# VH-VL binders against q0atu2: the designs that were tried, part 96

Target 1, 119 residues: q0atu2
Amino acid sequence: MLDKKARIRTSREYRNVFEKGKRLSGRFLIIYYVENALDNNRFGFITNKKIGMAVIRNRIKRQLRAIVREYQGQVKNKHDIVLVARAGIGKSSFEGMEKDYIAIMKKAGLFARNANKID
Key: E = the ipSAE of ESMFold2; O = the ipSAE of OpenDDE; V2 = 0.75 times the mean of E and O plus 0.25 times the DockQ between their complexes.

## First folded at step 6 (VH-VL)

Design g12 (framework fv_recibokibart)
Fold by ESMFold2-Fast, scan of step 6:
Structure g12 (fold): chain C 119 residues (1-119), chain A 122 residues (1-122), chain B 108 residues (1-108)
Amino acid sequence: as target 1 above (119 residues)
Amino acid sequence: QVQLVQSGAEVKKPGASVKVSCKASGYTFTEYWMHWAKQAPGQGLEWIGEINPDSGDTNYAQKFQGRVTMTRDTSISTAYMELSRLRSDDTAVYYCARDTSLEYPSGHFDYWGQGTLVTVSS
Amino acid sequence: QIVLTQSPGTLSLSPGERATLSCRASQSVSYSYLHWYQQKPGQAPRLWIYDASSRATGIPDRFSGSGSGTDFTLTISRLEPEDFATYYCQQYESDPWTFGQGTKLEIK
């Protein structure tokens, strides 16, 4: 669902975000983020085996992509952002993940202060 | 025990395509980047590209862009590299190799497949 | 693309001697994004030294890696018969990831 240019696609760029980026932990999510030299934002997603079986990890990945896509317009431009799902995310609701994402993005200063899901 | 097992040797005619497989075992396939490298007879190693087996996202060396396609099937922990419009200078051993981690890749390849010899001859 | 030049192309030495293998990058390699592999004829490469100076699992302590920027070295303090092989350096600084042409370490 995310446009090709909105995705972090190379191993080295993932490494760059982890190495040079800031880290912020939420309840179910960790974000790593760094300003890029592009004209747009790029997102990456990590769901590891600590979350659960492949079916659960694939559901979480799909839901996180949906959340990121929904709030794309609220994200401060020119950032590479990697979302890492924490072990407990498998038991979270969609709404729980969405709330956690909004909270951590606001805390990181990556959203306008009052950015919220619109309709 | 981590192991990467590649498909067997192939002989192809110029202009054909070849698809090499690399079956992973002993670890969670989707948690490590997979790379592919070429080694022509008597020559050194040449990186072809990489795939994130979790997302399916790929990145190819410019020299191979347009002729190479990397895919994977997570249900059988297998990565694939397809090379099209084969030329005689594509004759080489092709290797798959695992990076250290999806989350924190280091770009060093800790496990390698045994290699697949692809011979392109008329 | 970053070109890695290894020297010498072939190094002929006897068991017991010290070997010094050079890898020079055409551009600076940040941090420790330089790795070394050993390859014997008919075999896949094997990770030998990673992050410029860390030995991979099972690699004897007679092997050491050093260097930064554009100049990297693999040193073998006292050659054993099993050490004679081709060694490749590899950079992870800039896409595409590239290997050097290799240094063949052969018995004199």
Scores: ipSAE 0.595, ipTM 0.854, lowest interface PAE 1.5, mean pLDDT 90

Design g13 (framework fv_recibokibart)
Fold by ESMFold2-Fast, scan of step 6:
Structure g13 (fold): chain C 119 residues (1-119), chain A 123 residues (1-123), chain B 108 residues (1-108)
Amino acid sequence: as target 1 above (119 residues)
Amino acid sequence: QVQLVQSGAEVKKPGASVKVSCKASGYTFTEYWMHWAKQAPGQGLEWIGEINPDSGDTNYAQKFQGRVTMTRDTSISTAYMELSRLRSDDTAVYYCARDTGSLEYPGSHFDYWGQGTLVTVSS
Amino acid sequence: QIVLTQSPGTLSLSPGERATLSCRASQSVSYSYLHWYQQKPGQAPRLWIYDASSRATGIPDRFSGSGSGTDFTLTISRLEPEDFATYYCQQYESDPWTFGQGTKLEIK
């Protein structure tokens, strides 16, 4: 689970990212991102009914939070970032989601250095 | 048909707690923010707070911070608002309301409302 | 928090007349972050106008919303008997979400 301060927690904050943010699509993920005026990065996660049943959506959310947590130290500056899972994500492997996340974050210019798994 | 059905009227003593329920049907409960609002007798509307039913994350108006707790049970598509340390000025109709927009694009305006729950605080 | 002030508090008019209801914000509301609700006695509020000027589903075209910055208006071009109700504005520029005190539209 991510630290409370590292999560987007209000409807207005989600709306701000979608309205003012940039959008990049990957194979399994879409990210929306915008610079914030805080001292830290914040992440939001959206898994809708098109992905599958609640058990699948909950697994995907857990896995995406784990991926984000592993790469927190690589994320540049002060940004609000929302990850939206695409319908096909339920068929992906953990490694596939991780590679997609790294690729999108690099393309967005949000990684301050080359991303590497900590352990 | 989207419906929000709230629990029945409550009469409480000062200092007690009250928990109001709001059962949703006709849509995917976890895909829309849920809000709660207060309306004292003869008065206007006052926003209390919101909950993301998917994550469980909450956001409360400062006036109610420390006294209000919002929760949900996704297995029965029901949202709850608990207000503690009740005072006489907590006497009001309490409404739940669905955000018009999805979790992906919240509208922060309210397209469907529960019928309201009257909470009376009296000695 | 942003304070919304509605005026007049009560507006007494006859069917067939034009109504103009005002909502003023204590600070600028960006874009169209302002909504209107109608409420009749004993009923829950109903979404009427969203994003300053968009009519909700089923709302007659005699209703229009306009405004920007700190000044917003709800206009009813020709009042019908069913239009007499209390109208509330709401902002979502900044947390907490706030409502105006309401304008009661009553039959003269």
Scores: ipSAE 0.583, ipTM 0.833, lowest interface PAE 1.6, mean pLDDT 89

Design g14 (framework fv_recibokibart)
Fold by ESMFold2-Fast, scan of step 6:
Structure g14 (fold): chain C 119 residues (1-119), chain A 123 residues (1-123), chain B 108 residues (1-108)
Amino acid sequence: as target 1 above (119 residues)
Amino acid sequence: QVQLVQSGAEVKKPGASVKVSCKASGYTFTEYWMHWAKQAPGQGLEWIGEINPDSGDTNYAQKFQGRVTMTRDTSISTAYMELSRLRSDDTAVYYCARDTGSLEYPDGHFDYWGQGTLVTVSS
Amino acid sequence: QIVLTQSPGTLSLSPGERATLSCRASQSVSYSYLHWYQQKPGQAPRLWIYDASSRATGIPDRFSGSGSGTDFTLTISRLEPEDFATYYCQQYESDPWTFGQGTKLEIK
């Protein structure tokens, strides 16, 4: 799914994004984001118990990774971005999550206005 | 109360793999980073790596890259560390440990530890 | 990686004495990212001091941590019999996270 090099993998880097990053809320997603010193983007994902049972949270995680992967080519380089799923995301469709992701990324200035799918 | 319970001692031959489990209870498993550390007999502690139990993302010390794999099963609140291509110097007690801070704000110190799993690599 | 060097390797003292354990880092560590653990034979390590100077829950006030940059110290003002153990420092400044080699505090 998502390239392993494009994932935030260290605990310290998650802390850095939350401490120093900007926050922007959508309908189903919140993003925290900060510019990094690398030449690529990295993504992190957080779902919490408020979303629902493990089966729901696992579905949401898979779908969010698929969405991020699909649009990775449209994201402005050199950013660490953590996606936090909001409580209501479990009721959303895949298309609803996708639209929310595009909208929030555009508001953050991290996406072109006419974002295109990679696949 | 918070408790981490690890699987029992293992005896393996050089070249084999071992998979150690760490079952968490008393807290929400997916809300804290989990770490693994090695302690060879009579020696000090060595950090192996960490896993975000919510996302499954992992970060390993370079020394163990290519030989260690950390996973988890959120349905049973259990973390796993698999070490492959075992050598005699892999003989050690392996510990899992919980980060004191939250998933969003990890502290990088470890408030709760498993009891340890002795892995002996012997021909 | 940041190498943590602890000194002395072994410290032999009697109950009632003061103990001073040192941890030196090969690179600067923010005081928030240096922690200490106590370990007794056959047991898992236990968090003792975190963020250079904060005592973990239940740790007696005879223990104190101090230091910044590359030099950190764990002090025990009056040794009790249960304090004889191995102490490890640990840094969370730079990946990979590392431990010092330990200082064994033993009875004379």
Scores: ipSAE 0.678, ipTM 0.866, lowest interface PAE 1.1, mean pLDDT 91

Design g15 (framework fv_recibokibart; at its last look DockQ between E and O 0.77; V2 from the best seeds 0.71)
Fold by OpenDDE, look of step 7:
Structure g15 (fold): chain C 119 residues (1-119), chain A 123 residues (1-123), chain B 108 residues (1-108)
Amino acid sequence: as target 1 above (119 residues)
Amino acid sequence: QVQLVQSGAEVKKPGASVKVSCKASGYTFTEYWMHWAKQAPGQGLEWIGEINPDSGDTNYAQKFQGRVTMTRDTSISTAYMELSRLRSDDTAVYYCARDTGSLEYPTGHFDYWGQGTLVTVSS
Amino acid sequence: QIVLTQSPGTLSLSPGERATLSCRASQSVSYSYLHWYQQKPGQAPRLWIYDASSRATGIPDRFSGSGSGTDFTLTISRLEPEDFATYYCQQYESDPWTFGQGTKLEIK
C-alpha cells in the first residue's frame, strides 16, 4: 500500500479532485487530477460493482496500486490524482492496464521530463 | 430497502473499550462513505468520523483522534466503530449514517441512518 | 472549523402557524454542503432538506429551505402536528463535518 502521505484519504479530498480537477478517460481507467499545495503527490482509487465481483475488484485494486507505485517517482509533484476503474478493466491484463495508465498519464502531461520507464 | 442495523446497547466501565457494529443492506456497501455521529443525552449531533468502505481509509474528528478506530468487514457489509479509554462523557447514542453520495461524489449529507446504539459509561 | 449557530433554540408555535428556523455559519458555506435533518425523541435523525433548498424524498411541500453564504433558513409554511421536532443543520464545506446545536420546535 502507498504511504499514508501519498494517499487521498478523506471524502472532502476526493470531492475536491472531482470538482476542481481535470478528467481524462482511457480504455480501462479514468483519471482525475488537480494540483495540490503539498510537496508530494497523493493518489486515490475508486472501484465499483461494475468491475465485477469482490475478488475481481480486490485484484484490480492491487494491480492499480502496483502500477502507481512503479511509476510514482516519475510523476510530477504537487498533484492529487484519482484513478477510477472502468467496467472493462476486469477482463484486462496487467500489461494492458499498465499501458493504459502510461498512455493517459502522458496525455495528461503528468510525467516528469526525464522519466525513463515510459515508452 | 436500504437499511443500517446497529448492535445493541452497551454498558461499560470507565477505561474500557466499546465496539459498535453497523450492518448495511439494500445497496453496495463499498460504494458509499460511512459516517458515525455521537449524541449525548439531551444534546445535539456530533460528527465522529468517516470511513471509505472500499479502501478502509478513515478520517476522524480531532476530538476523537487517538481513541476512535473505524473499520469494516466488506464480506458482511458491516462497519465498526471502536471507542477506547471510555469516560463518563462518552455516554451517548452513537449512529452510523450513509453518505448520499458515492465514493466518486461525496455529497456531505446522510440519507440513511442506523437506529442508534446507546453506550452507557458508569462506574 | 465552521460553526453553525441555529436560532432560536426553542420555538413554540401552534398548528397552522408559520415557522422560520435560522442556521448561521461562521464562514461561507456552499449551498451544496448545507443540509437539514429532523429528529423526534427516541428516533434517529432523518434527512429533510439537502443542498440548502432541496426536499428529501417524501418531504411535504410546506417545507422549504433557502439561503446562501452564511445565512440559511428552513421554513414551514403551515405547521402540522407531526412537524414538531428538533431540526439540525449540517455542513461539510470543510473538515470537520459540523452540526448546528438544533432548534426544538414545540407545540404551544
Scores: ipSAE 0.856, ipTM 0.941, lowest interface PAE 0.6, mean pLDDT 94
Fold by ESMFold2, look of step 7:
Structure g15 (fold): chain C 119 residues (1-119), chain A 123 residues (1-123), chain B 108 residues (1-108)
Amino acid sequence: as target 1 above (119 residues)
Amino acid sequence: QVQLVQSGAEVKKPGASVKVSCKASGYTFTEYWMHWAKQAPGQGLEWIGEINPDSGDTNYAQKFQGRVTMTRDTSISTAYMELSRLRSDDTAVYYCARDTGSLEYPTGHFDYWGQGTLVTVSS
Amino acid sequence: QIVLTQSPGTLSLSPGERATLSCRASQSVSYSYLHWYQQKPGQAPRLWIYDASSRATGIPDRFSGSGSGTDFTLTISRLEPEDFATYYCQQYESDPWTFGQGTKLEIK
């Protein structure tokens, strides 16, 4: 899905985002984000909360990755961003997760003003 | 209660591969980073790499890049480390160890260790 | 990578004595990224001190950790027979997460 450079991959990278980053909660998601020293964004996903059986968790991961990929061109660069699925996200529709993501990213100031959605 | 049980000792020839397993019990396997370390006979500890058991993402020490592969099977709460193109200095005890902290806030220290797996490489 | 050099390599003491084990890092290590393990022959390592100075659960008061920057110390105020083992420091400042080569604390 996301290329290797756009992924948070190591334990220390996750630790840094949670240790030094800002936190915003939405209805189904929490994001943690911090400015990085790169020219690009990196994304991480946490679905280890009690949200359902493995098939549900895997579906949620796939859907969140798809949402992030869809809007990644609108995200201001130089950020490490971790998406944490909240309990109850398994009852959300794809559209519900997408709406939540857009709202929380706008509140964080991470979307460029008037940017168009990438289809 | 919390337990990491590793597969049994292996004897291998140079050039072969070995796959060591580490079965977790007594906790939720996917909520903690898993690490692997090497201890050659009479020597200290050497970190090999780590795996996020939820995502499958890995990070390896440069010394082992290209020869090590870490995987997991979440349905049986088991982590694996495969080491290829074995040579005599790969003879060692290999340990799995759990990070004390959560996936999102790892501590970098290890509260539970497997019993170790002796791998002997001899011609 | 960060090299951790422990000294002495072997420390020979008697029960009741005070032990001082040193760990020096090649680069600065934040206190929350420096940890200590005890290992006895034939056993896996055991977490002993974390975050430079915090004792793991069940570790006796006679063990204390201290230090900052590049110099860290594990002190045992009054050695008991069960304390004779090898001790390793470990860093989490920069990957790879390196260990010191160990200090073997043996009975004189």
Scores: ipSAE 0.537, ipTM 0.839, lowest interface PAE 1.8, mean pLDDT 90
Fold by ESMFold2-Fast, scan of step 6:
Structure g15 (fold): chain C 119 residues (1-119), chain A 123 residues (1-123), chain B 108 residues (1-108)
Amino acid sequence: as target 1 above (119 residues)
Amino acid sequence: QVQLVQSGAEVKKPGASVKVSCKASGYTFTEYWMHWAKQAPGQGLEWIGEINPDSGDTNYAQKFQGRVTMTRDTSISTAYMELSRLRSDDTAVYYCARDTGSLEYPTGHFDYWGQGTLVTVSS
Amino acid sequence: QIVLTQSPGTLSLSPGERATLSCRASQSVSYSYLHWYQQKPGQAPRLWIYDASSRATGIPDRFSGSGSGTDFTLTISRLEPEDFATYYCQQYESDPWTFGQGTKLEIK
């Protein structure tokens, strides 16, 4: 699904995002983000905020990764971004999570100028 | 109290695979990074890799890349390390260890360790 | 990768003496990412000193850590019988995380 190159994989890199990054909260998601020195964006995920039972948490993880992958090309290059699920996300629909992700990424200025297919 | 309990000793032939388990208790398993280290007989410690128990993302030392796989089962608070294509120099005690910090602020030092699992690779 | 070299490899001393253990890094390591462990035969390592100079919970004040850059030291001001063990330094500055080869502190 999301390429290994697009994942934040080391513990040290997670620390860097939380230590140096900016924070923006949405309805179901919080993002922490920082500019990186690479040619690409990388994403991390934290979904253990007592969202619900294992089946719900696993569904949320899969759906968030799918959303990130779908909009990957619209994210301004050279950023490390960690998505943190809020407790209420367990009751959200896929569309609700997607809408929240788009809204918060736009608010953060992380979506490219032409990310909207408004033409 | 916090405990990491590992599976028992294994004896394997060269070319086989071994899967060591590490069962966590006394804390929220998904809130701390888990590490694995190797210690060959009479030798020092060698870091193998780490796993984010929440996301499942892993990072391995290049020396073990391609032969090691780290996984976890959050329903039973258990981490696993599988080492494939075993060689005689894989004979060692393998340890799991918890990062002292949170998922968001890992520290890179390890406050709790499993008791170790001896893996012997012999013909 | 950062190589940590510990010296001496074996240190033979008697209870009551001062011990000084060295850990030298092949590249600079922030003090926040240099840690020490104690290991006794048949046991798992135990976190001893973290962030170069902070004692882990329960560690006696006769133990002190110091250093920065590439040169770090663990000092035991007055050895007790229970202090005879192998000590490992470890870095978290650069992936992969690495340990030194250890200094074995043995009774003379």
Scores: ipSAE 0.782, ipTM 0.897, lowest interface PAE 0.7, mean pLDDT 91
ESMFold2 (binder alone), look of step 7: mean pLDDT 93; pTM 0.944

Design g16 (framework fv_recibokibart)
Fold by ESMFold2-Fast, scan of step 6:
Structure g16 (fold): chain C 119 residues (1-119), chain A 123 residues (1-123), chain B 108 residues (1-108)
Amino acid sequence: as target 1 above (119 residues)
Amino acid sequence: QVQLVQSGAEVKKPGASVKVSCKASGYTFTEYWMHWAKQAPGQGLEWIGEINPDSGDTNYAQKFQGRVTMTRDTSISTAYMELSRLRSDDTAVYYCARDTGSLEYPSGYFDYWGQGTLVTVSS
Amino acid sequence: QIVLTQSPGTLSLSPGERATLSCRASQSVSYSYLHWYQQKPGQAPRLWIYDASSRATGIPDRFSGSGSGTDFTLTISRLEPEDFATYYCQQYESDPWTFGQGTKLEIK
């Protein structure tokens, strides 16, 4: 699970990211992102009932948090980023979600440490 | 029909803790922010905090930080607010309330409220 | 934190009169983040006006909200007996979200 400081916890800040942020779509994920005025990056997560039953949605949330935590060090400082799971993510593998996340973050220009592609 | 139904009145001694429940029905529980507010006898409303029912992430007013814990159980569409180390000035009606907007675009105003739970702290 | 000060604390009027309720913020609040609730004794609050001026569903047109910056007003053009209640303003501009102390509208 991500450290509390690395999570978007305020309802108003979710609204700020969606209202003022940039949007980028991948195969299984959409990200919304905006620069913040803090010392660190913060992440938010949204799933939808269209993804599947609660057990599937809970698995997706846990796996997305694990992926974000693993690559946290590569993300450019001072961003609020919200991950929205697309319909169909419930049928993806962990590796598929991870690959999609890396591709989207690179495309957004959010990886500061030149994280290498997964072959 | 959207409803928020809260647990019944509680009487507690100073130093104890209380856990109030708020059961949601008539909508998808995980798609709206849930808020909690306090109203002491004869006084106005005071916001305590909010929870994202989908993620479980919480945000509390600083006055209640360290004493309040908000949780939820998505399997039964129920939100909880636990207040610890109770004092006499915690005697109040506690309300849960649903944000009108979506998780990604909350409105910051509340269209549906629970009926309230009276918590009395007395020795 | 933003403090909302409502005035008067108690307003005693008769049915048929106009009521003007003030809500003053300690810092600027966007109109999109200033809301009003009505509460009657023994009941939960009810959303009354949102985004400073928009009436919630079912609220009579005798109620209007206005204002910007630090000064907001709830006006009732012609009081009905059912309007006697406590009214609270609320801000969503800055965390923590706060309510005013309320204006109690009492029958004279």
Scores: ipSAE 0.715, ipTM 0.872, lowest interface PAE 0.8, mean pLDDT 91

Design g17 (framework fv_recibokibart)
Fold by ESMFold2-Fast, scan of step 6:
Structure g17 (fold): chain C 119 residues (1-119), chain A 123 residues (1-123), chain B 108 residues (1-108)
Amino acid sequence: as target 1 above (119 residues)
Amino acid sequence: QVQLVQSGAEVKKPGASVKVSCKASGYTFTEYWMHWAKQAPGQGLEWIGEINPDSGDTNYAQKFQGRVTMTRDTSISTAYMELSRLRSDDTAVYYCARDTGSLEYPSGPFDYWGQGTLVTVSS
Amino acid sequence: QIVLTQSPGTLSLSPGERATLSCRASQSVSYSYLHWYQQKPGQAPRLWIYDASSRATGIPDRFSGSGSGTDFTLTISRLEPEDFATYYCQQYESDPWTFGQGTKLEIK
C-alpha cells in the first residue's frame, strides 16, 4: 500500500490542499490538488457519511488506495492530492472507480503519460 | 447538544500504560478531526496529537512520538489516547477536543472539549 | 516549533478596568491560525476568539482580538467579575500546534 511518506497525514496539510488547491469533479470522485515543496507526491482520502455505512466506506477507502498505488508512477511529481468520494461511489464497481480516477487525473494534467496504456 | 465525554480518573505506576476514552455525541463523529492535549498541574496546555476519525490517520507531537497511540471506534463514536511507559511528569489532566472545521476544511480552533481525565502517575 | 510567549504572566486588575493581553510568536503566524481560549479553575478550556479577531458564539462584545505576523492581542474593554480566568493563545500555522503559557487575570 502507500508508504507513510506518500500520505497526507496532518489536518493543516489537508487544509492547505483545500485552501490553495484546484478542484476537479468526476462521476464518483472529486480531487483537490496543489504543488508541494517535497520530492514526492502525497495523497489524502476522504469518505463521508453520505457514502453509506462504515463497512462500505472502509471498502471504498481500501479500493481507492489500491487504485492510487497502482497508478502512482504515472502521476507528475511534487503534488499533494486529496481524493473526496462522492455519495454515489458506494454503488460503483472497482473498475468504475479506476476509470473515473484516470479520467480526472488526465483532465487535471497530473498524468505524465496515458495511464490506460501502461500496465 | 454536542458532547465529548471522557473516561474517569486513573492512578498508574511508573512504566505502566493508560488508555483514555472520549465518546462523542450530537454530531457525525467521522466528519471532524479530534485532538488531544495535556495539562500538568499548575501548567498550561500542551498539544499531544490529532486523529482523522474517518481514515484513522494520526499525527503526533515529536515529544510524544513512540509513547502515544491514538485510535478510534466509529461504531461507538469513541476516540482513544493511549500513553505508554508512564513517567511522573505524565501526571496531568488529558483533554480530547474537536476541531471547529469539518474534515474537508479543518481550521485549528477547538470548539468542543471533553471534561478532562486526570491521570496520576505515582508509586 | 513555534513558541508562543504570553505577557504578562499574571495581570492584577479590578472590575471595570481595561485588560490587554499579549501573545508573541517566535515565527510569523497567519491571523487565520491564531486563536484564544479562556479557562477557569477545574474546567476545560473554552474557545473564546478564533482567527485572531472573531468572537466565538456567546462571547460578550467587550472582548476583542487583534494582531498579525508575530504580535497578537486580546483586549477586554471593561472587566466583569466573571472575566477573571486564565487566557491561552494557540497557533495552527506550523506543526506541532502549540499554546502559549497563559496569562492569569486575577482580582487586585
Scores: ipSAE 0.388, ipTM 0.789, lowest interface PAE 2.3, mean pLDDT 89

Design g18 (framework fv_recibokibart)
Fold by ESMFold2-Fast, scan of step 6:
Structure g18 (fold): chain C 119 residues (1-119), chain A 123 residues (1-123), chain B 108 residues (1-108)
Amino acid sequence: as target 1 above (119 residues)
Amino acid sequence: QVQLVQSGAEVKKPGASVKVSCKASGYTFTEYWMHWAKQAPGQGLEWIGEINPDSGDTNYAQKFQGRVTMTRDTSISTAYMELSRLRSDDTAVYYCARGTGDLEYPSGHFDYWGQGTLVTVSS
Amino acid sequence: QIVLTQSPGTLSLSPGERATLSCRASQSVSYSYLHWYQQKPGQAPRLWIYDASSRATGIPDRFSGSGSGTDFTLTISRLEPEDFATYYCQQYESDPWTFGQGTKLEIK
C-alpha cells in the first residue's frame, strides 16, 4: 500500500530495473535495484505463480508492501527497487520475510547506517 | 491456445461511459502486462495505457488521463477498460493486447490481440 | 512523446517486387524497443517483427527488419499477394508508447 510516488508503475520501468540493475538474492527474496534520477525511491513487487495459489500470493504481496513501507525511511534515496518473491516465500513467517528483506538491503548497501524498525 | 476475447459492440450517447472487457485464456493472466489501444475509423493505432494484472497498477497516456480507468478481476482472468465522458471522437475500435515477456522481464511488444470492440458515440 | 513517422504513407507495388518501408523516430530509440505490426482491414494487428530485426513466430523469411537510432526499415524481398496490408512501427523507448501512422501497401 505505498504512495503512488513510491511505486514503480510502468512496464518499461520494471524492464529498466531488470535490464540495468544489480541483482542480489536472499533466502526468500531477490532484489533488483538501480539508481534513478528522481528525488525519491520507488518499489515494485513480483509474486509469480510458483509461490502458490492466489490467496497465498495476495498475502505475500500485502506483507511485503507492509515491510517495505515500515523500513522506507531507512532506504538510501534515489533508487528503483524491485522485490521478486522466491518460490519458498509462501512457507515463511512475516518475521522471516522481514529479516530477509533487512539482510539483503544491508548487503546491497541500500540501508542507512542506523537502520531500525520504523513504527 | 492463448486467446483474448473482448465484449461486443456498444452504442453510447455523448457524456456516457463505456466499459469494455477482455477475457484472457491459455496462459497465467497475472504474469503478463495488458495493454489497450484505440483505432478510430480509417486511422492508425493509438496506445491508451497498460495494467499490471498482478498488482493492479496502471499507466495511462496523458491524452486519456482523467477519462480512462483500467481494472482487472484475477478470479476470472478479465481486464477492463472504462472510458468516461464520451465524445464523438471516441468512436473507435478498442483493442486489448498482451505485452510480451513476463512481469520479470517485459519486452514491450504485443504478441496477442483481442478481436476489438467497436464503440460508437452518437446522439 | 516520441513521434514515429512512416514513409511512404501509401506504397503501390506489384507482386514479385521488393518493398522497403521506413520508420523514422523524433529521437533515438534503442534497437530492442522498435517493433512492427501487420494489419489487414477488419482484423486486429498482428506482431510481425520485434526488437527491430527478429521475425515473430510464423512470419516468412522474405520479411526483414533493420535499423538503429532514429531510422528503421522493414523490407519485403519479393511481395506475395497476402503481404498487401498496412504496416505499423511501434516504440517502447519512452512513455507513452507510440505507433507510427502506418504505411499502406497496396496493389498497383
Scores: ipSAE 0.532, ipTM 0.835, lowest interface PAE 1.6, mean pLDDT 90

